VH-VL binders against q9h9l3. Designs and how they scored, part 78

Target 1, 176 residues: q9h9l3
Amino acid sequence: PRKMVAIDCEMVGTGPKGHVSSLARCSIVNYNGDVLYDEYILPPCHIVDYRTRWSGIRKQHMVNATPFKIARGQILKILTGKIVVGHAIHNDFKALQYFHPKSLTRDTSHIPPLNRKADCPENATMSLKHLTKKLLNRDIQVGKSGHSSVEDAQATMELYKLVEVEWEEHLARNPP

## First folded at step 3 (VH-VL)

Design Fm2 (framework fv_fezakinumab)
Fold by ESMFold2-Fast, scan of step 3:
Structure Fm2 (fold): chain C 176 residues (1-176), chain A 126 residues (1-126), chain B 111 residues (1-111)
Amino acid sequence: as target 1 above (176 residues)
Amino acid sequence: QVQLVQSGAEVKKPGASVKVSCKASGYTFTGYYMHWVRQAPGQGLEWVGWINPNSGGTFYAQKFRGRVTMTRDTSISTAYMELSRLRSDDTAVYYCARESRYYYRSGSYYDWFDPWGRGTLVTVSS
Amino acid sequence: QAVLTQPPSVSGAPGQRVTISCTGSSSNIGAGYDVHWYQQLPGTAPKLLIYGNSNRPSGVPDRFSGSKSGTSASLAITGLQAEDEADYYCQSYDSSLSGYVFGGGTQLTVL
């Protein structure tokens, strides 16, 4: 049995017009929703677009934020060898410049049974906010001050737990 | 209700300049980037550049750098594109288009063009 | 030339399915940038048809669908109708050009 964690990252825009998504915050929670990691992270490149409405990141959060290379090392130490749960998690791994084995990755935006439970088309990509409201009767990502990556990671873990038995059985029958 | 209204058709001589306007209504003008896209007769769409109406900041496609200038007037919610040293192959319909942006989550977003102005035909002929 | 490659034309009969491809490279679609699709009826400005690879704006019927795989994207039109006769353009962003790029356009003829 491997340990399981959930991750949610916030990214800011760097590069021309802020098209590049650079890691600016990362939250990791354990199976029970306890916070294992939650830090603001300083991108190595100039921030063009804070994406504050979604990221919750503001200029003041970057003061004394952990440099990317240091934060990456800390985060990868937590993720290595564990089952990692996320929502649209490939974006988080890309921002971390990290490859996590598919066999240990669980993406709640691509689990057909979860969509089915929410009365949504199985192949549709549903937002974390929508799935959390439908299945947990909880509103997350409320208001214009940005998302809480801790709240999002906790919701993601709870969503996965709703289909964990069914999905782990599926993966055992259909290994990656 | 969201609308982009462009200035009327222009006929110019080679070497002249043309300034096309795009008046926005039905939304907060300074909240969205404005793009300019052109289409030569019978040809495809070609991106010219963008302006941030809030800051006045601009970015132009390499092909147009040195000849295009984008500006805006926030008091009348109007964006402008001026193209100088016109050539016959600058003959095209010039569109303004609002950039819409959707963040699926903080690390993922789409940016697309909606709505579009009806276009301004600029004809460059001797 | 256009940066993204589309077939110059496609045709189909009413009720049939057509697919329009949009082929990019490692600096645009292959780099993970999203693909959007625009419909241009004769004599009109382009209109948003699909955004973010597969999303439909309000008012676009579900017989229009988009997908993306690797360095390419596709627009599928099922149940073809006469009013679908138009030019279709794909659009993405190119990191090497630091700018937006369009396909050359595909003229759909409904027989």
Scores: ipSAE 0.000, ipTM 0.522, lowest interface PAE 11.1, mean pLDDT 87

Design Fm20 (framework fv_fezakinumab)
Fold by ESMFold2-Fast, scan of step 3:
Structure Fm20 (fold): chain C 176 residues (1-176), chain A 126 residues (1-126), chain B 111 residues (1-111)
Amino acid sequence: as target 1 above (176 residues)
Amino acid sequence: QVQLVQSGAEVKKPGASVKVSCKASGYTFTDYYMHWVRQAPGQGLEWVGWINPESGETFYAQKFRGRVTMTRDTSISTAYMELSRLRSDDTAVYYCARESRYYYGSGSYYDWFDPWGRGTLVTVSS
Amino acid sequence: QAVLTQPPSVSGAPGQRVTISCTGSSSNIGAGYDVHWYQQLPGTAPKLLIYGNSNRPSGVPDRFSGSKSGTSASLAITGLQAEDEADYYCQSYDSSLSGYVFGGGTQLTVL
């Protein structure tokens, strides 16, 4: 497969009022959508808000979850040196306390050709759910029981593949 | 079609109380925190507090503790803010605003205010 | 007094660029809490302009952009137009107050 992966993280709320987003699940898929990593992750801080409606995370998932420090090491080994695709991916990197080079980062929330294909303003930040419905005719993040980070990572990779040739050419001529 | 519709303008005397309502529509009322923010004439925005419509839990800015009470009625998707022992410097437009809590692809949690009600002018004068 | 510091006013000519700063501290922006920006036209409620430091909701022109560094955030407006005349507010969360905080507001005048 290519040296390209897609990532999606689920966060829970820690800190005052649960306003700090702490990593609680991470899914990574390869170019073909095969799962390379999918683990529940235990934040080092007390969980104030599970954000279950969106995260799908419940107290039961934390019982045998991988501690943050260990999970972070595993995840960074997979990401380092690869092109990493995500949606609003700076939030994933922030939760991982990680800097990934801009030249190897692909954010499907900020790719003008992708928005153009979806008949959306090129400058707008569109949700993964909206772009996936418009361009792949597929419903993701359905219902109120939380999102599947595996499903989201797979959808993100498929969205990127729609503009990959055009966008890689653009980046080669206009390096970040 | 997400909307917050607030009650009409009020004129009160010092020492009275005022209760402002905010009726939500177009979304699940209990899924989002509701905030109250005020703005005195010609002045900036000042946060008053929040209510969790699901639990009824509240939290108020220090300045308003002891004078403000926030409640909600889930059967009519309406939040309320009552401010007591009114002073002339409580004259302000009072806004309700929804805390937007949307995960974008990566599961990010954002806590901005959108939408806002159109505001309720409360005038306190003798 | 506002917890986040903004200049009270900023001005520019049509077509020019202006930047509005929002300065916080270690308990809010410096602690990593996101900054959001609101535009308030005269006689109206505030309207979301930028969320999560740099994201634009649908309908906001790309002339508006946000950034965050250290304890401060900035709103940049390029290609100024008359309809941009408004008050602009930054907003974040403060862990020491366990509450939401606003900047004092900046009035933009397009000359």
Scores: ipSAE 0.012, ipTM 0.535, lowest interface PAE 8.8, mean pLDDT 88

Design Fm21 (framework fv_fezakinumab)
Fold by ESMFold2-Fast, scan of step 3:
Structure Fm21 (fold): chain C 176 residues (1-176), chain A 126 residues (1-126), chain B 111 residues (1-111)
Amino acid sequence: as target 1 above (176 residues)
Amino acid sequence: QVQLVQSGAEVKKPGASVKVSCKASGYTFTGYYMHWVRQAPGQGLEWVGWINPNSGGTFYAQKFRGRVTMTRDTSISTAYMELSRLRSDDTAVYYCARESRYYYGSGSYYDWFDPWGRGTLVTVSS
Amino acid sequence: QAVLTQPPSVSGAPGQRVTISCTGSSSNIGAGYDVHWYQQLPGTAPKLLIYDNSNRPSGVPDRFSGSKSGTSASLAITGLQAEDEADYYCQSYDSSLSGYVFGGGTQLTVL
């Protein structure tokens, strides 16, 4: 265990008009980008909107998908006690119905030095796709058939590594 | 149904400030960015800025920095745009509009606007 | 000036095809940002017509279609009808401005 992991989740629409976001895939990678977890997850509610353009999830992925309660247990075992890196990570934690300590959370959408390196306003919320292109010269989320949560988690870890030393020093001086 | 209801028309003097409201209903207010777009009489659409209702974070187009302030009140699902030091050329219909993709995990920040409020006419008379 | 370039007007007769162009640059459409289109009738708010280059929301007839190539996008309207008379706006995102950008608008006149 490297003590640090990156996570990215995909959500589908449940509830009235598909406006409730329910967890339908989760990918977790270690510090080196190796996959620790990648499963399709079956929501406990009827899926109204697969949001395939963004989620990459189709009805076929729900066949043999891991039920939410079981997947949540598996995911939380991996996250608990580790530094967790994500992009707009509060949405992932909300979908997991999980609280992760702020002191162990790193959100690449809210790290001013990362935006500074990308020549972006420090307090703006920049997309993972933009930061990855600007700083890593890599295109992610290509095409119209949805995102890969593995690709997104890997990119997120690599982005964090660009500012890790600087940001960890900042957090040591300014604990959340 | 998803709706954005804006405050009524305003008439202001040059140098004054105006604050326009946009009340959201029918969806999770904190799950979607809210944008403000204006349109001067007979002219095109001009983006003013956005607010993230979840965090309160904002970003404004360069032209409006220093004069515009966007805020929100999550208890009543309402977004606000205040424009200060008004000039006659600020006369326009001001729209609020939801960025339509529920942003989740990573990505999806450069999307389309749907729905739109009906607009608030702000007239600045000298 | 508007960041995305549209012709200020276009016209056609009922039943004809018209195309409205939206020309960007390497910092917006050319950088891979999607293009969205809005229809605005006089005195009304803009209405979403096309999103993510070529997708139609529910209720928009298939006479309307969108495409994107290189630094440009196009809105095509086939079987032109009188009720199509409106202003049309393209919209994308610009990485150099870190902002959302609109075309200048195109007034469609049905002859």
Scores: ipSAE 0.000, ipTM 0.482, lowest interface PAE 13.9, mean pLDDT 87

Design Fm22 (framework fv_fezakinumab)
Fold by ESMFold2-Fast, scan of step 3:
Structure Fm22 (fold): chain C 176 residues (1-176), chain A 126 residues (1-126), chain B 111 residues (1-111)
Amino acid sequence: as target 1 above (176 residues)
Amino acid sequence: QVQLVQSGAEVKKPGASVKVSCKASGYTFTGYYMHWVRQAPGQGLEWVGWINPNSGGTFYAQKFRGRVTMTRDTSISTAYMELSRLRSDDTAVYYCARESRYYYGSGSYYDWFDPWGRGTLVTVSS
Amino acid sequence: QAVLTQPPSVSGAPGQRVTISCTGSSSNIGADYDVHWYQQLPGTAPKLLIYGNSNRPSGVPDRFSGSKSGTSASLAITGLQAEDEADYYCQSYDSSLSGYVFGGGTQLTVL
């Protein structure tokens, strides 16, 4: 099988009234939860809303942040050819301006067996926080200073491992 | 102007079913979850369940599983809640309310209810 | 029976400060799910007052503020006015129930 990584990104608001989500941090972990990448990223557009309650991003993090174009190149080098796990991962890929092959993408917000284990309808979209508490008995995204993308990526990988065998079998029979 | 318009008051006998409608306007109907919350006379708020108008997916509070069904019709931007095998203690005002959330990169949603419909009084009596 | 605990009533005089508590457990507020507050005037639908623990929607005066600590949240109302007479409800999410939960409601009387 291919190598597997999990990704989680933090976004800030850019554009009119801060409505556009722009990449401001990215964390990538390996199968065992070890950190492969974790950098603050400077958007090419003016930041209107740091969304700090959720992102944990503050103005000081931007001082030494890696410019978007450079960070994107580094991140894509890690993701290419690997199975990439994420939660609502389409938002991360959109912020990266990147299209990862569907056959190598695993989105824990769209895995029916995972919702079944959580005693939720298979077609429901559950938050990462909810799934992690229900299935791993662990609290993530605690407090008011924002989320840790490392913590979120690690939790996402652990959630996927709960259904990995079952879901990989399903995908082998029903290629995306 | 964002608005939720509910159907009118209903009087039902025990054992009957009731179907309440909630018509949305002023926003993209399929972009937001719709919740149902009830309030018995002189009592507090009680969550019944939600529907995702985009997918048709639903989730119900344990107390109502087996008796409640939520559906939607995207062609007329209307959500429905049907409660069957009615009892006198189902007498309540039933509200629809739009879920508002701030979606962030980790997939977290911070779910609150805004706006609310004006409510539909359902009276169950013989 | 409500999952979140609120005092059934609070009272204050005009210009005073009142605080309404909302007590949860490790599966809801203690799991860091956000707390939201709704105001319900007699005969009306609930109206959003505070979201995400401490944020005010446009049009809500700064006399209303929210806070959260551990397994509890609080709504503070300063400069109390007669128009503040209403029922107040806290709301969160509970992971054990996989559902949304409300407090029992607090009736505020302005004396």
Scores: ipSAE 0.014, ipTM 0.505, lowest interface PAE 8.3, mean pLDDT 86

Design Fm23 (framework fv_fezakinumab)
Fold by ESMFold2-Fast, scan of step 3:
Structure Fm23 (fold): chain C 176 residues (1-176), chain A 126 residues (1-126), chain B 111 residues (1-111)
Amino acid sequence: as target 1 above (176 residues)
Amino acid sequence: QVQLVQSGAEVKKPGASVKVSCKASGYTFTGYYMHWVRQAPGQGLEWVGWINPNSGGTFYAQKFRGRVTMTRDTSISTAYMELSRLRSDDTAVYYCARESRYYYGSGSYYDWFDPWGRGTLVTVSS
Amino acid sequence: QAVLTQPPSVSGAPGQRVTISCTGSSSNIGAGWDVHWYQQLPGTAPKLLIYGNSNRPSGVPDRFSGSKSGTSASLAITGLQAEDEADYYCQSYDSSLSGYVFGGGTQLTVL
């Protein structure tokens, strides 16, 4: 299938020392960058660390947030059967407690041609902020009040589009 | 320069307790979790537990629960690990190590131990 | 007993490639937790070598590389040098133990 979406999740810390990353916001955009989903999500466990500097999540966002089980169902209906683009996307799937087929997954943190275009070592894991600045001349995740998952999902889709033709050809010859 | 300076070697009898210190400098002490890891002579690394210097919250590996207590003093940027009811098989070098982190956005992070203290040898013998 | 399994020893000649495996389970590496690698020279504290599966801190040469797949991780050392003779430890987090876990360590001998 050619249907493609990009996802970015914001996580908060739950469990011992806040080490467990629990879903607290999810944004999904289509190929053109239009928002298909953007909701604050209430974890089923006590939040130990809001990680506000990165997540942008504050206690106020949790008051009317969608419960995890309901949000998960909504999100999975959007992702199932589609090519899903993300950055370090394994963490998003882990937070969703979801397995997405590897053949339909595109991780912009692990696409060597993308690093090459950014003048970075092909095997290095580069941050979304760094790749977006180098390749799209755009600053994302600015300031110290947290990231926008919508902005991150949109940037991720645009980054993938830069290498889409080359990478899809690679995957056709070298199936994951 | 980030530095962790540990207290000197200790020799204890079985049944005694030992308290090891780890003084941090060169960074904001309350901003990073502190871990304790031990290594018996000729053996591998074994995780003991962590303390959050900001809250004082702690978590210990199951093997050490009931015998280990971790504390900190924020006024002198020092973390402590006390191990009680010592046995001969507690003989080991005890390390403190800072938990370092990097975030790839809100929920994607790597956490690792860096730097490490030079270690405190605790010998338990009769 | 260590929770993560490493070979107790590995050896190679100068200039060769050696690989050190780190095998976990579904509660740690298989659950998606990152793997970090530490190098310990005789008589010294462990030093960070690789973090987050494959990233090198400043000062670690590109001869050292890490990878992760399924329930296992691997450390590769190319262009082996005498100075690489040390003990190597993998580390991850285990959800069932709610704690950090280390491999048993691998002693690298440069022949």
Scores: ipSAE 0.012, ipTM 0.509, lowest interface PAE 9.2, mean pLDDT 87

Design Fm24 (framework fv_fezakinumab)
Fold by ESMFold2-Fast, scan of step 3:
Structure Fm24 (fold): chain C 176 residues (1-176), chain A 126 residues (1-126), chain B 111 residues (1-111)
Amino acid sequence: as target 1 above (176 residues)
Amino acid sequence: QVQLVQSGAEVKKPGASVKVSCKASGYTFTGYYMHWVRQAPGQGLEWVGWINPNSGGTFYAQKFRGRVTMTRDTSISTAYMELSRLRSDDTAVYYCARESRYYYGSGSYYDWFDPWGRGTLVTVSS
Amino acid sequence: QAVLTQPPSVSGAPGQRVTISCTGSSSNIGAGYDVHWYQQLPGTAPKLLIYGNSNRPSGVPDRFSGSKSGTSASLAITGLQAEDEADYYCQSYDSSLDGYVFGGGTQLTVL
């Protein structure tokens, strides 16, 4: 069987008025929720907006952060050939400047059975925080100091495990 | 100039813990990841894990998760590997090795281990 | 067992050529991960011999060369000398194991 990991990235704002999202932290966990990777990442461009309320990134985290080129190489080694689980994962892949095969990608923001279990419309994009509270009875992303990408990656893996059997059977019958 | 100096040999009983040190000199300690690799007597090389001395971030091989802890002290440029709940088959020479890198212009790199410490023999026997 | 397969031993006479193979799978060498080679002289720590499939570090003679194709890599040693007698290990990264992997090692005997 193919290995499965979950990923969550934090982005900061670069470019004019901070409108560009640049990778500033990445966390990857295995099937059991053990941390495989968790590093602060230094964007190659000037940071205009730390977006601290959501990212949890502050200036001090950048002082000794891993340069983007190095971090990207490390992350891609972990992701390649694996089933990668994320929430709105296209944003993470965009920040990594990486294409992951759709057949090996699982996005918990676009799994209709998961929304059904949460009493949410099947085609709606629900937040990770709301799905985790509804289905796992846990509060994540608490407070105003930013999100923990480790906590988010762990919650994402646990959410996927709730529908894994059903969804993998669906994908086998309806390949992407 | 670049040198990795490891702590001396250890003899431990099954169930004990051992902590091996690796003192770096001749380069910027926080600029390079540090790997740990072991070799049982007469056997091959086995990767244990790495630590980023800059962030303190770590990554361990599946076989050692739950038993290994890697740390560092940047004030003395020293990396540590602690292995707990020792078994007789943990008897091995434990090496630290620096991760060296080459950058491709497109933002990719590949990594290898150079230099290596001289090794620390850990013997687990009753 | 070792994840990458190497022959346990190889032998040659001084001046001859030997080749040491390193066979992987789709999750490591076949996935595009680079192969590095280390030389371990008796009683010493391993030393980098080849990195990134075919590059030599400073101080390694051009008698040593590496190559990679598909799921395998090989180390070629020409003009064998007595001091080449050592264990040789290939190394790569394995995406299914989430870590670095080594070959089982090849003992080179110079006859």
Scores: ipSAE 0.000, ipTM 0.488, lowest interface PAE 15.8, mean pLDDT 87

Design Fm25 (framework fv_fezakinumab)
Fold by OpenDDE, second read of step 4:
Structure Fm25 (fold): chain C 176 residues (1-176), chain A 126 residues (1-126), chain B 111 residues (1-111)
Amino acid sequence: as target 1 above (176 residues)
Amino acid sequence: QVQLVQSGAEVKKPGASVKVSCKASGYTFTGYYMHWVRQAPGQGLEWVGWINPNSGGTFYAQKFRGRVTMTRDTSISTAYMELSRLRSDDTAVYYCARESRYYYGSGSYYDWFDPWGRGTLVTVSS
Amino acid sequence: QAVLTQPPSVSGAPGQRVTISCTGSSSNIGAGYDVHWYQQLPGTAPKLLIYGNSNRPSGVPDRFSGSKSGTSASLAITGLQAEDEADYYCQSYDYSLSGYVFGGGTQLTVL
């Protein structure tokens, strides 16, 4: 088993107008797709917009949610020292107020070989949903209940695995 | 003016319990986490735990889990820290401290302790 | 004993510059958690001196400055004055402990 994990986070809106994206759920899976972490997280600020349509987060999920500081500690403990795979992962790290080393980060939204495999422009930013459908023949983020961060994290890992060998070789020759 | 007023000094026997109060004023009590920090005589500061006055949620340092209970009464803006099964090494000044925050970015903030109560001396002796 | 390491004591003459170090690890300061500093005058409660690594709250003279780099932080006091004689504590957060942590404290003596 590789020292690799995939992460996906859901955010809610905080601040006066709900424009601030705050972490409300985080899911982490290992190389095999096993869930290592999946918790609802209580933002430090009042939630103004749950963004339920996309986030899947509802008020009831926050009743026993893990306080952000605690959750952040738990998550960082898992991520530290590992290769972290995500899709548009800069958003996740921003929400976590944590920035993983670039050399240990894999963003499936910026992997040209992955796009090429999906018959997409190499320099385009494709959605996780699209890539998952195209390359894995799997539908994710279906329905009106919002995203499943576990499902998205698993899909992200599976996508990366398709180009892992090629991409890791590329990175080895071209370190960030 | 933001102020934290703590209860008076306590003298307890080993094995007893002590409950220290911290009354907040000058701000919205439920809007800020309240922390407890203790300081043994001549020693440094030691974090005990925090309480969310809004939800009542708490989190304690590992060292105190099972012996400490933090509560609050929102009607009087007062936080409480109870420490049970007291022993001599629990002798300390116990401080309540508000968690202040400054948001400098999307989802990013500083959090520090300000202000502090004047402290409550708890003496545990036979 | 303390998670963050400070020198137990520092001293300086009036007008001098003194520095108090706060050494952490990869699980606290090195993980990007902010460092705050508190001043504790004899017989009093701690008072906020620096928050967010280098920010001074109102009422704190600009003689006090904070910095952070790597796994360590530092408090610098220029133009040392007699009234600066106190204990100084750094504070941060440690994700391995899921808790707030303090330095052991530094006693500053003004000669």
Scores: ipSAE 0.022, ipTM 0.589, lowest interface PAE 6.8, mean pLDDT 92
Fold by ESMFold2-Fast, scan of step 3:
Structure Fm25 (fold): chain C 176 residues (1-176), chain A 126 residues (1-126), chain B 111 residues (1-111)
Amino acid sequence: as target 1 above (176 residues)
Amino acid sequence: QVQLVQSGAEVKKPGASVKVSCKASGYTFTGYYMHWVRQAPGQGLEWVGWINPNSGGTFYAQKFRGRVTMTRDTSISTAYMELSRLRSDDTAVYYCARESRYYYGSGSYYDWFDPWGRGTLVTVSS
Amino acid sequence: QAVLTQPPSVSGAPGQRVTISCTGSSSNIGAGYDVHWYQQLPGTAPKLLIYGNSNRPSGVPDRFSGSKSGTSASLAITGLQAEDEADYYCQSYDYSLSGYVFGGGTQLTVL
């Protein structure tokens, strides 16, 4: 209940034409931004499309990657019972094939006070890159060689901390 | 050409189990998630869960956990949904539907249901 | 009860414009999740009408359009025709339920 972590996952394409999004990396950081988990994850199915431009994942990362079933167990042990912060976090939970309690989930892709601080429409879905630049004066996801899920998880936690007090009060008044 | 063909109507007693099948053709079965959605007579649509035919991984709506099991057989491109301990309020048309998607990031995409099977009517009566 | 709120019925005359609302909350549409729309003719399976808030699949005429604002979405049908008589469902994702959610459905009657 008092513990809070932030998560960011990267997916690769599996199945025909690489249309299925399979978990291939997961990074989890604590409240202070320290890394609790960061592993490349081997999908149970053949990778058709590494989606490297977004994922940052290449064939060499799969050589000693943790198999999905094992990685999932490790990740769930870290997430269970904690407040989990993410950006468009439903994508991460879908890739993990996991249900996290609504009362313990925080999605920075739609927290109206956060958009307001960034001088963006309150109900628009803003990218993590844009919010981080606007509110933290930091460039993330630079270049075309893929994103760092550690960097993304750290930025996500820092963004949430900017609105934590007011958003937790909002959730207390309007339980999910 | 893309088709989802479902098994025929079933009549069951309360407490029994029912297993509905959905046979895919015209596309690569393992490339797309399969969803199950039900509709009680004269009522709206209710999502039951999904299966990844490639991995066999599943995820169920909270309401159905402990009573529903989704499986697949890749050799015949068929997905199954089994619902146990049936009650009269489980009477519904059960649809399978393929998850289609468009990507705009490594994990960011639109996901929607298309095509849909024609539905399987399951009647639970004493 | 359905998680997304739609009016149970709407009606119009041929050639008119009707709109069907889909009202959600901060945990679904308000959280930025896309809204999709399905058309269901009597005795048939639902058919995709609009995906990703405003995109039309091949074969759907431009008389059908979708929009999203805040916690709500709308389906607009212009130049209403008799063959548009059907039930219409909106669909999104809800992070508080960790699942896909549907509106209760709207029955469209063309006079």
Scores: ipSAE 0.019, ipTM 0.570, lowest interface PAE 5.5, mean pLDDT 88

